VHH binders against NHL repeat-containing protein 3 (Nhlrc3). Designs and how they scored, part 6

Target 1, 325 residues: NHL repeat-containing protein 3 (Nhlrc3), of Mus musculus (Mouse) (q8cch2)
Amino acid sequence: RFCGSLVSRTFSFHVSWRMEDPLFRLDLGWPKNSEYFTGATFCVAVDSLNGLVYVAQRGDNIPKVLVFSEDGYFLRAWNYTVDTPHGMFVSGTPFEQSVWITDVGSGPYGHTVKKYNSLGDLVQVLGTPGKKGTGLNPLQFDNPAELYVDDTGEMYIVDGDGGLNNRLVKLSQDFMILWLRGENGTGPAKFNIPHSVTLDAVGRVWVADRGNKRLQVFDKDTGEWLGAWDNCFTEEGPSAVRFTPDGKYLIVAQLNLSRLSVLLAPPSGSIGDCSVVSTIQLADQVLPHLLEVDRKTGAVYVAEIGAKQIQKYIPWHSRTPAFGA
Short names: E, the ipSAE of ESMFold2; O, the ipSAE of ESMFold2 at other seeds; V2, 0.75 times the mean of E and O plus 0.25 times the DockQ between their complexes.

## First folded at step 1 (VHH)

Design o10 (framework vhh_4orz_3; at its last look DockQ between E and O 0.31; V2 from the best seeds 0.00; counts 0 for: pae E 7.4 > 2)
Fold by ESMFold2-Fast, scan of step 1:
Structure o10 (fold): chain B 325 residues (1-325), chain A 124 residues (1-124)
Amino acid sequence: as target 1 above (325 residues)
Amino acid sequence: EVQLVESGGGLVQAGGSLRLFCAASGFTFSTYAMAWLRQAPGKRREWVALITSGGSTDYADSVKDRFTISRDNAKNTVSLQMNSLKPEDTAIYFCARHLDYGDYEGTYLYFDYWGQGTQVTVSS
């Protein structure tokens, strides 16, 4: 037979060593239009109210932001003011949802945290486009990694994905600094590559302090340091952290181990130690980077930079219970 | 179409040397950082060596002072010289293209295209 050549591919579509864990199952049918993943997929954000999934990817001459339906259909793309995306979060009122994107590039849009409407129009810029810095008036960034916006519109930003700042910043709805914690270090309330930030249901801020191989916990109102978890991260630090909508579990990614872990949430008033409920082992070099949880459905979307894809995991309780023995 | 083709693998005795080659095509080779990674039987893939577009090199602690990465932009080739080989160096070695975006992931952790790999076996 005539053998032309083998096509060099980054990864196959199926990259999971397990199809399901006790709490979650991979949706093999999502997305429907994977051909649009033409670059490294760094982050994902969910608009639960409108059933939209936002994906940001890196690469030359490709669309930087992709919009899919929750059912997996590609809807649109935009690119105009995004350089090097890192983290994303959907926030807003019930009447108007917007997407925030952190940008870490050295180009004209980098070192910023930018807000876009659902059409991709730029409506707010935090930081100085194209200029990294440590200043607080105006607030400057150096490789801002991720953000989280609570239901009051107050914002939590981790700034230091390889940059010099290594800090957690809380902003009001009007973008005034309410409190700030952090500098480079290993001690309490110090960070090395603060990479992901989320809130729990009882007023605590959780930071993936990736370089220090731990999660750190702060009071959301005061910024007071409440504790840390390092016992689950002896081999590698967490790159992403999110709570399930019921508040029972944390979902954490470890990038180089190519692994997702489901951790038991601590009760109010207690931090305790980390407890692993289950683990999803992905194929080598899939590299789960950041993830997002749909607050309406509990679905987990994982941005995999090595596999150049987003995987969707569905909680078992979202499926119609089997009838029978 | 990006293509990376490895060669130079084989069987070698402990203490010996091998040189691996990677022939690249389908992109402007000189503008990209290039890397070597390996996967031992029953183990996860690990990064071994990186060479930037400017020629700066970096190595994993396990291979530092034993391995040397180099590139020839005129021939679109990246090479890995492996000296003082140990049985624990037995692995499939992969050539990979690296996009340096200037952040933490872009420096050492992101590889967008891979070769098929070449087997290196070090006998005791």
Scores: ipSAE 0.159, ipTM 0.553, lowest interface PAE 3.8, mean pLDDT 87
Fold by ESMFold2, look of step 2:
Structure o10 (fold): chain B 325 residues (1-325), chain A 124 residues (1-124)
Amino acid sequence: as target 1 above (325 residues)
Amino acid sequence: EVQLVESGGGLVQAGGSLRLFCAASGFTFSTYAMAWLRQAPGKRREWVALITSGGSTDYADSVKDRFTISRDNAKNTVSLQMNSLKPEDTAIYFCARHLDYGDYEGTYLYFDYWGQGTQVTVSS
């Protein structure tokens, strides 16, 4: 098979006599119903058990949450109680899945982290709708950016996107605060725009500290700072971070560079130095914001604010399927 | 339907001042960041100034300390005070709606609506 040169503002690929396949390939057939992307697509989450892809977009008089099948067919949408979505996460059991959405800004449901059932009914609200704050009882947010829900039901929330809190909050499955780290700053366990959060298989919490151009790493049980990676982000901080299901790679987005990077996952114990193994340069002004990796297949879904779409990337040459926890 | 209508453009001498206004309608103005962009002849459109829904401001280096963006949520207006104008400021100025998402890198900012613009011409 032949590969042509790809010309953009930032890079080009060249065709050689023998071509090497990339780590990921773009799924050109996904989605089949792109006409439903009518606004800025900010975030995406995957229900790998039921083969569903949830998308949140921003705009006036448009559906805010869209649901597609894994194969790319539009299924349904909802708008109620979603004002200015920023991040999403799908959690649950084989018999009951939940969709979590962060909402930001000064709208009636802003500054919240909200749980929906699979039908789009609002089930739980964390934070005070429409009111930003720093308080812990009740728990308040200031532009909560994203969350991750562990298989135990414990939650990690980064709070937030441009607000004054600059913190990582861990909650129990009953929404009690287990620990909290952070304040505005550049030192260990301090943040500037903590924008994305994920968990690796060995119990470390990774935060995309976008304004500080680094990833920071914490112990999931104690909240203790374990180190940081900054050498891969000298041009721009990460907007999104996720691990592949096999634990081999991290996928990172850099919003204004319109770039995705594949990083080598660190060994157990020491996190070592950051190592870029592959880069995907997107077209100018695509603006990849947040992303999700399917726990079952390893497919990467990228929410592209500027392109007003979700792109799907599939692992290349995978002989065995990726697995969840 | 979202509408952004710019006014206040015109001809001004170098070193002079001008204030642009943008009237917004068709959306919940207070929940959006607002921006001014400009496009000079033969140049790409560039970001000039931004004001968040919370009132925080940011400026392109080329206009910092000369231009001031402000908003009035009661009147659904955003304005741009332009002082110490230079011939290089000659451009069509656009009011734009920018979603408030905390992006501190100005390259490839997202704007989903803008008006037809108002001409500013700075003579020497």
Scores: ipSAE 0.020, ipTM 0.481, lowest interface PAE 7.0, mean pLDDT 85
Fold by ESMFold2 at other seeds, look of step 13:
Formats: structure tokens, sequence, C-alpha cells
Structure o10 (fold): chain B 325 residues (1-325), chain A 124 residues (1-124)
């Protein structure tokens, strides 16, 4: 027997077309110091070891790189050697923490991939500052979009955001080219705006091939093409991609749709087709660009160009982690 | 202070043509991508046309082959030639500056400064 409103409410929660159960919740308390977001926020990176969140923003006469604690307190900023930041990645060992920033455009440090120590001092520059190029000796870039640094120190760079190169470059920890894939095109291992790059736990490299509305997948050791996912991106290609630490999901942003999608991670072996598990529709003109997932906690940080902020999403079942103990 | 001032709007009959102008000041115009957007009554603002600092152009599907965006870096102006106008082109048209500058235009559409708009009305 049914009782009016209560049965209707229970039934509505179980109808899949109306609402998907949340896998993540918005952390309304992050950051504590949002007044430091004074420009368009393009990228974010997380130092899981030290509980730090790095943010890069663009605008006139503003601090370009901001550092927050995991709890959301502003710590420091710098502008030195940062012109038009696009992507960021934090890599670290017990003995060294590094912040990598890609820089695009025609500024003095454009077309570079730059490494900073934890204090914001510039310690390495890849590419020719201010000068785009296709060359490999020396290595040049044309609007490098993002990078990922593996725990081995090997690096994966997508090059680039609207430039001529349209390639995925793997470097050794000593910055030697190990393999390179891509050129402009729509076929296998070709790109149109390779915009984000990440690794899964089973040795696959995933590239957001934004202009071609797909994710492409490569073997991380050989660079061999392993397939592509396009069936989840018919309206717009992914701007960002990351795996959750448990390996169950991918988090994807679609910039102009102002949308985040949670995709089911593929099984071992063939990658099959993508399957959307959850969708978070953001307000119009929020413009989620790049994102990062904290390897320790699973928190998702999303850089929102239009909203001029970083939003933090916490796994739905994260209420038991260290904050309560 | 960045300023964008639109002009050239008005009443026009369906099938007619109109040219809009945007006068820009307060920044190095030639280094920025510029755009036209529009807002019809009861609808949200939508982009119409973009021109990069290097002169490359892109258009919304609804206006492709009918509208032409151009720029004059010597006069700091952006123009929109609108041909074969339809009643659904009725809107307030806005000139906008893209956030980035230099020869990099990015692959995103975000505008940090806007004009006040100019009304275009297309009658049958």
Amino acid sequence: as target 1 above (325 residues)
Amino acid sequence: EVQLVESGGGLVQAGGSLRLFCAASGFTFSTYAMAWLRQAPGKRREWVALITSGGSTDYADSVKDRFTISRDNAKNTVSLQMNSLKPEDTAIYFCARHLDYGDYEGTYLYFDYWGQGTQVTVSS
C-alpha cells in the first residue's frame, strides 16, 4: 500500500533519469581566502604530501600563482617567470617537491614547461622562452597545454593548446625524449588540441583530444595506440581528465558546457566504450578548464575560468578521513 | 580604463544588411582577440563571431556565411557586417574583448570587458 507524498518522494529518488546519486560533494568551506582569486583561474595542482594547493590565474596586475593549504588558507604567491599559465602539475619525493607550470602565448616565458621548487624559485625551463617551435633538439613547444609526472620521474607533455605540434611527448627524468606521438588529424594517434594528460594504474596514458571530442589511450612504455573513447563527448570534447586514486573513475571537464562528468574506469585489457556514471552540471559560464585529483584523499579541485575560482569536491564517503581524527 | 563602444544598430527589414562598429580604447587593441555577442529578448547571451589578434575568424553556425567580422588595428575598431538579416537576428549586439592577449588566442571563449550594446531589430 502506498502513502501519497512519501511514496512519491522515495520513487523519485530511485528514478535514474531525474537525479544521479552523488559520488562527490562540494566543500563549501574551501577556500578560506577566496579574495585572492582576482583573475581567471586556469589550472590547479595538488601537493598531496604537504597538503598544498597551487593555483594559476590570468589577469592584469595580479599575482599569477597562488598557494593555499589543503584547508583553504592562503600562504603565498609569485609572478616571477609566469606569463600566461595554462597547466600545472606537482611532483615530489621525500627529498624534493616540484611545481611544474606550462606557459603559452607570446610573453617572455611563453611556450615553456617550467619547474619550480616549493618556494617558487625557477629551477628548470623546457622549451625556448617566448618562442614557439616544432624542434626536438633543442626541444621546443607550441602552447604546451599540460603535463603529468609519473612517480618514476618520467614526464608526459601534451603540446599543445591550439598550436602546430599536436603531440604527446614522453620524457625521461633527465628530459630526454623517450617517445613522441601525434600530428594534427582525426585518425588514431593524431590530435586536434591535445589538452590534458593523465595515467592510470595499469600503465596507460590518457589524452583529452579536445578538438576531436575524444579521449585517446596509449601504452605508457611503448607509446602504442590502444584505442579511443568518443561516445561520451558528442556535444563537446574533454578539456581535462584525471583518475580517482582508487582507480574506479575518471573525472572529466567539458569547458563550454560548464559540465563535469564521472566516467567508469575501463577494465583491464581492451578499453571498450566509455560509460557516464554521474554528471555535475555547473551554472552557465562557469567554464571548468583543468582539474586535479588529490592522490591521497580523492578530493577534486576544479579551475573555473568564468567563475574565477577553484572549487573543491570531496568523495561522498570522505567524512571518516583525517579531519575527524 | 578599457572601453568598448558599439554603434550602427537600428531597424532593418528582413533580407537587408547592417554594419556594426565597435570603438576600443584603454588597451593595446592589436594584441587582443575581439568578438561580437548578442542577446535576444528572453534568451541568454550567445557568441556570434570572433577575430583573433592575427586576423583569423570564427563564427556561430547560425550566422555563418551571412556575417563577417573584421578589424582595423590602426583605428582600434571591430566591425560586423550582417547580410541577409532574419527576424531571429533581432537582439542587442555586444562587442567584447577576449581575456588573453598576444598571438595566443586560446581554445576557450571568455571575455573580460564588454560594451553596453547596440540594438538591432529586423522586421518582416
Scores: ipSAE 0.073, ipTM 0.537, lowest interface PAE 5.7, mean pLDDT 86
ESMFold2 (binder alone), look of step 2: mean pLDDT 81; pTM 0.816
ESMFold2 at other seeds, look of step 2: ipSAE 0.012; ipTM 0.429
ESMFold2, look of step 13: ipSAE 0.020; ipTM 0.474
ESMFold2 (binder alone), look of step 13: mean pLDDT 81; pTM 0.817

Design o2 (framework vhh_4orz_3)
Fold by ESMFold2-Fast, scan of step 1:
Structure o2 (fold): chain B 325 residues (1-325), chain A 123 residues (1-123)
Amino acid sequence: as target 1 above (325 residues)
Amino acid sequence: EVQLVESGGGLVQAGGSLRLFCAASGFTFSINAMAWLRQAPGKRREWVALISSGGSTDYADSVKDRFTISRDNAKNTVSLQMNSLKPEDTAIYFCAKDTWYRGSYKPGYFDYWGQGTQVTVSS
């Protein structure tokens, strides 16, 4: 049962049974069409308004972007203008949802942050395709790791997944730099492989400063450094960070430990210390990389590069009807 | 490189049947929707039939109930069975790759790489 190993089609994994009260449960019925995971699955993004799940995978001569329904059915795929996807985010209005993809390839589409419409048409390119750099006019990237887009259309990009840059960039809806923080280092507002970025409910930007084994926190409007959490990451830094829709918890991934952790969110006006509420320990070769939370349902989708799959975790108490009700 | 090679065309009498074949290579066949289009002399190309990656089919009103599209993912082939052929079905038939499942995207975005196969229906 729950106290044993769960076996995927292509890989075995373990769920942590050490939790007193587990907050999340694996949805074994998602996806319905796992045969489309033909490459290493690096990132996932959710269109909560239209019930779509976007997945990006790496590999030669395969589709780079897959689209599933929230119920797990394969809908479509595309491959154009994506070389080496790393991070992904869905943004927009109910009438015009778009998916953004960061590309870290050395080919003609790499070192870019690209916007696609819901049909897979390329509609915007940030950075210079195929050319890495540190420049700000025009803005250049070197292995951009992830982005987050606010409901206002303002963007937060973390650039560099092992590149020359170690920075957090805020852009307006018109792609003008509003503020920028970061250089290589261990001090406040300095990064080593900023890998994931998200917002909380009270106007703070959270960055997974993976190489420095910490989360760092900034004011979204000014870029002022507000604090950091390192006490939960002594073994390895976080590769991904997201808030639950109610704002009560953070979900983080630690890639090489094959672990997901649920952390208690800090109150408004205080950063405090990191507190672990629960953990999900996966088999050693699963390697959770990036994840996304469905704002509508609270479901957590995890991109697992070693297992070559996306797994869906649902809250124990959800809107799904109970059996026999 | 994407390659689509059509075959099976020929001359047939009105009311007869033909089966067209398309051999595909250079892409992951099983995940792509496949379509048949045709072009009659002096007319625009028109979409005829579609089969999704999941096996769902759709047909132009002019061929509905007469034509059947099918696929064999093990052989990377798509086929079009044409029954009750009419002189107005005379055209060059092209196999095409669609990048989207038809339930989510309207017909009109296709890649085709073949020369087509000629179908001639005599009265």
Scores: ipSAE 0.000, ipTM 0.116, lowest interface PAE 20.1, mean pLDDT 83

Design o3 (framework vhh_4orz_3)
Fold by ESMFold2-Fast, scan of step 1:
Structure o3 (fold): chain B 325 residues (1-325), chain A 123 residues (1-123)
Amino acid sequence: as target 1 above (325 residues)
Amino acid sequence: EVQLVESGGGLVQAGGSLRLFCAASGSTFSSYAMAWLRQAPGKRREWVALITRGGSTDYADSVKDRFTISRDNAKNTVSLQMNSLKPEDTAIYFCATVGLRYSSYDLYEYDYWGQGTQVTVSS
């Protein structure tokens, strides 16, 4: 009665000791084709407009990028010019979406942030393939962890995941540096392993400052430091951060604790203290790494490197509008 | 600055093998990633194989497990070993340098092209 990644998904739901999330619940019917999770699943990105879910996994002689429908059906896969994927994000126009992938490690495509079209064709490369660095002209990376692209095409990149760099970079639509914050340290606007980056609905940039066990907040237009939350992360720092589409909550992962938390978003003009409204304790060794929120449906997809799977959580108390409903 | 000259093309029967060579002139050869592209009769030019400065390789789906790209920086050459050739591999094969600049704003491009070498695979 037990098999592969379906066993891991069932195990994380049924043997997790903590109480159920009152805001979200696991979709036990997603994915339909878990057999394609043949490597460690590091990141996930959602094309809400076309109902696609992108997954990147690590391993030799396996497809590194997988594409699923929002209903869980495997559609296609590719692995060209992807070595060691870490983070990914979908951006673009309503009719032409692209997926960005950060690539880390000592491989030939490492230390880059690369843009692919929906067919898997490489369109843009930021950084120098296979060469790490701290330089700004040209912009170099050292283990770029994640990116976020807003609807204007402006980009926010956190660099890096254990490398020499500890910085948040904002780029224009044409890839010019608009502002940059960060150096190694514990003070305001300093980072130790900036691991995840996202925007809220009121013009703030949120960074998972994993090594410093906090979230840091910046003004998106100026890069001004606005505050930090550390009171929810005394045991371990956040590895991932995303907002729900209505802007009411943050979803956070703590990797080594195998824990997901739903946090109350602060109002405009206030950062305040972190408030946990729900927590899911996953089975030991599941290891939630990065996650993504479907902007249309509110579904949360979690990449779990230890369990080698993606789990989908759906809003508990109300169905968000779905395609064709 | 960089000049590329392809060689090794010819007529071969289906199932056979052929090895193409690309010779480069100029002291900057080892600074470039290198690629092989082909243009079949009546079709658009397509990418076939790539080798980075660090020696890592990537291949188009149509040639995976049949073609192997390699480089020798001491001899300023890149080669393409083609095994299990099919009639649909018939094309002019081109060697090109990968035009990734040290500017983080540049698109992935091919900077310098060779003149091509004809490969014809008979049934």
Scores: ipSAE 0.000, ipTM 0.099, lowest interface PAE 20.8, mean pLDDT 82

Design o4 (framework vhh_4orz_3)
Fold by ESMFold2-Fast, scan of step 1:
Structure o4 (fold): chain B 325 residues (1-325), chain A 124 residues (1-124)
Amino acid sequence: as target 1 above (325 residues)
Amino acid sequence: EVQLVESGGGLVQAGGSLRLFCAASGFTVSSNYMAWLRQAPGKRREWVALIYSGGSTDYADSVKDRFTISRDNAKNTVSLQMNSLKPEDTAIYFCARAFPSYYKGLTYRAFDYWGQGTQVTVSS
């Protein structure tokens, strides 16, 4: 009774409060309303212009999309038409933001990439609702994993999270295919579960080629393969990839290791090899799946399937990125 | 940094065998298309063998059934086993990493990284 149990409780709280790395720290005050995480949280997207954080969760008869403020308050929940969310991205003009959600369900809205307006109304559907496929006219999906929308309105989609497709698709603002890369395989520009996609500040598309334990890099305009990084992923493939707003680092999730890695960004003229700057080891069974970086604050939001939560990591130094970084 | 280092070259008599090794650093050979090319005196470099990332192999007609390309993923090396060597096989042998295939089945037979080469001399 004397010392032992009190020391153990103090130590446990101290460890939980001090989950830190050299570049980031856990915000223990976010969210304020974690009771709304009633299902497995698969993806997160940030509206940095309006200070909103969107979370999608899986489960029957629960709200699929949750909206929080950037300071952690629950605001609303919407979109009961999502069957099985996988990835999401916030994009649009400064005057009207939209939320895109990829859906891997077998229900009436599955195998689709769907756009919702700021009011939560479904305004665009890509793919054939409820039907998986490999077709290009019209474009079909099989378990679309994630998307990224550039400030130009051009769109990058990775399709497939364990489906028959293993491809990266670039669409114009009016949803026409501009280029497409990929088929199932281990070679350059071939994929095994392309799981996450992002752009850097110098015109390169980065894909988390999860099953092949590597990141692959493409020219955004031509789709030309520029290189790959595999030396950081020998134990586990990347499930998510994002750049910090200053362009200095990549943040990568490795799901089954419950780990986030901070990687040094390559110079504009080369791809080079992967270099790990730091790692954030999460608690066992947390299972970080997808993540998003607030382009204004540099905060990193991590969707954690096993823990059924979103965690927010704040950079130790405040960041003011250039427009479009 | 990406490096490719060849070894195993030397002098061999016609009809003999030789095995070349290529040690790769800065990337994994199992995730790439790896090739052997050769350059004889006064000639352009010619491709002789390719191993695809998935393990399939292709050979130039001049070396088919005599040469075998293989890889050791654990050691991150590519090898070229050369049998029934002929004087016309005399060349500097280079290992190289090849560029990718694109959708529509298009492939580039371009090479982005090269080793320094290893000399193979076949006497009559």
Scores: ipSAE 0.000, ipTM 0.092, lowest interface PAE 23.3, mean pLDDT 83

Design o5 (framework vhh_4orz_3)
Fold by ESMFold2-Fast, scan of step 1:
Structure o5 (fold): chain B 325 residues (1-325), chain A 123 residues (1-123)
Amino acid sequence: as target 1 above (325 residues)
Amino acid sequence: EVQLVESGGGLVQAGGSLRLFCAASGFTFSDYAMAWLRQAPGKRREWVALISSGGSTDYADSVKDRFTISRDNAKNTVSLQMNSLKPEDTAIYFCAADYLEWSPYGGYEFDYWGQGTQVTVSS
């Protein structure tokens, strides 16, 4: 009963399990409307200010973007100008949040990074729809994998999820290139499938250099390469990376191992060594791809390609939000 | 369970043809790029052909115009039609899957691999 794995029954005939870790537990009650996961769920983004969770999925004749409440209720869906979604990030003001989506592959909206308002209206396009490229004026993409938008509106984009580009691009709020790093390779500041990008609390950019089985770290203002962590990823590279809101931990996904790792964050002034605090082992068919952390609650949402679902993990030591309380 | 199972290999005379099949299960096949790679005895694995989730194809120069890769998303299969076979095509042929659009220029690793099927081309 008080062990790390619990078996429970709902009021229906279904039986549920939870998986536990020292820092996180699975919310078996999220989402309430899993029937809307009709395609492969590739990415998830959180609007912590309005309590919304955005999910993007792939498949024919289905809505590409699903919107849930943080309590798990399906609210709406849309499919406008989204072809092959890969990564997502929510940014904006307290009065108007937007969702950014990277779009990959050979479709008519592929090779773009697109901004949508909360209703699903397209309001900005970066890249040339349907046309891959390496150009910088205008900026072109070749399978952009993910982005991160700072509270200042500055953007960090990793391009490419396969293809010819292997680079990290920083843009101003007005979409001007501030700096760019990367080309295909194994050396410092070179990438092989830069798959996920995030910022820490002390001005460092972290890139999941998936094909090279490492995380790489850069100064956010200069783009200076600060180092890499590879000893935690000898079996498989990281597909996703995010910091917990308190800045204490990194959460990393390793797709083929069906595993989430919790890593100790380095102090200011050094990168330190990669140190695993805990792991969450998922079933082999789950395949965690990209993930997002709710900045308000610390909840971790994991997009799982093989299981065609999003799972929500809740921190043990934080208050769990209760509906209507 | 994620599984890739190759079939269609065998012994064939130079100038002949073979069709290889790969049956996929345990993942959303239509969202994955699929590839064929081969390994001759004592050699490194080399890529042969790629088909993206969107259906675009690419081929190694050594097999271009002789091999054709195709996929059937309704049956979760990828196939490789091999024409005008040469003794140097003798190898174990592997099916591989990646949810990304793979590129030979990137030196990328595939997420899933089959066990391989032997192709032997006699002189």
Scores: ipSAE 0.000, ipTM 0.244, lowest interface PAE 13.6, mean pLDDT 84

Design o6 (framework vhh_4orz_3)
Fold by ESMFold2-Fast, scan of step 1:
Structure o6 (fold): chain B 325 residues (1-325), chain A 125 residues (1-125)
Amino acid sequence: as target 1 above (325 residues)
Amino acid sequence: EVQLVESGGGLVQAGGSLRLFCAASGFTFSRYAMAWLRQAPGKRREWVALITSGGSTDYADSVKDRFTISRDNAKNTVSLQMNSLKPEDTAIYFCAAKPGIAVAGTYYPRHYDYWGQGTQVTVSS
């Protein structure tokens, strides 16, 4: 009945006097080892099957990839073949995990999308290390922003975090181009800084078209453009987009407004218009960049480049007991 | 702590064969790509062959179909089998290590973290 305000260094949040509002609360106890956030934290990825949280940060002579437990304990770190991380995604089985990282640096490992095993061993490189390009055979990148890997192993890459490319690329499990959409522009299926990519439960690809202040939607099998949402983004474009595991909501970050929004998922069979369910206003200069949702728990991890931290938000109606330790 | 030690170099006649070995210590060998680079008299070091942590191989055009790179993770060893040797193959051959890359563009000396001291290969005409 009475839930007080949640206050952190980067965020204040006032709960309504109804138990169902708002949908998420900040976990003040996560992580336990924040001392390892020594650089600007750009992206986060979750291994829901093994309870691991991967974080990538930028800086010289610091560990660039950090691994935490879902309970917030630091486990390990590695620096191998990572220059300037931008986006991250975990895919695979509980026994054969893959951690993908997009790299946007001008250094020797930049303009690549790289696959690592759970120990940090590099097992695959897409693109040409250290060389930007627009080519398709072999596929080249110019500041690849993020990727999403389907349970089938097919992958979706948005390429163009301020580079020459403004495109969405679908690859097969063996890294062949299945379809490609996009060029610089404001029209349908054109992008200006495609920054984040995700899938919904009904075979649609959602792209955060940040520079055009909209989300765009595509059929995952054909690449057909299905629609766009711009009415929620008049002040600032979306930098990140993810669905909750139950498919009811989208969570979007708007970096320069230091804001997270929870949006209602579209009705079956249509795209509809954007509807805001809840807004989480962060302190000025926190700058939420990219985020990830734990598919098992519904927890939301947010990479905050200005605050140099990851924050964890948990749903009010989580599977965990209402009264804890 | 890190050490790469080359062996197997020597003098051979044109058309002959040599096998080079590199023994590695002080790092997690199985996580690293291993390479052979060579330096001919009066020239810069050039890349010859690569084997990734995953076992994929790549070769410079000048040595394709003549040289074979292999690794033994149990013994922390990388080897280079050199067949049909030419006088132009005369060089000091260096073992080098970098974090494993399965697919990449052109490899350069600056990409390698660890280096051996080299072993001399001389091919007579």
Scores: ipSAE 0.000, ipTM 0.110, lowest interface PAE 20.4, mean pLDDT 84

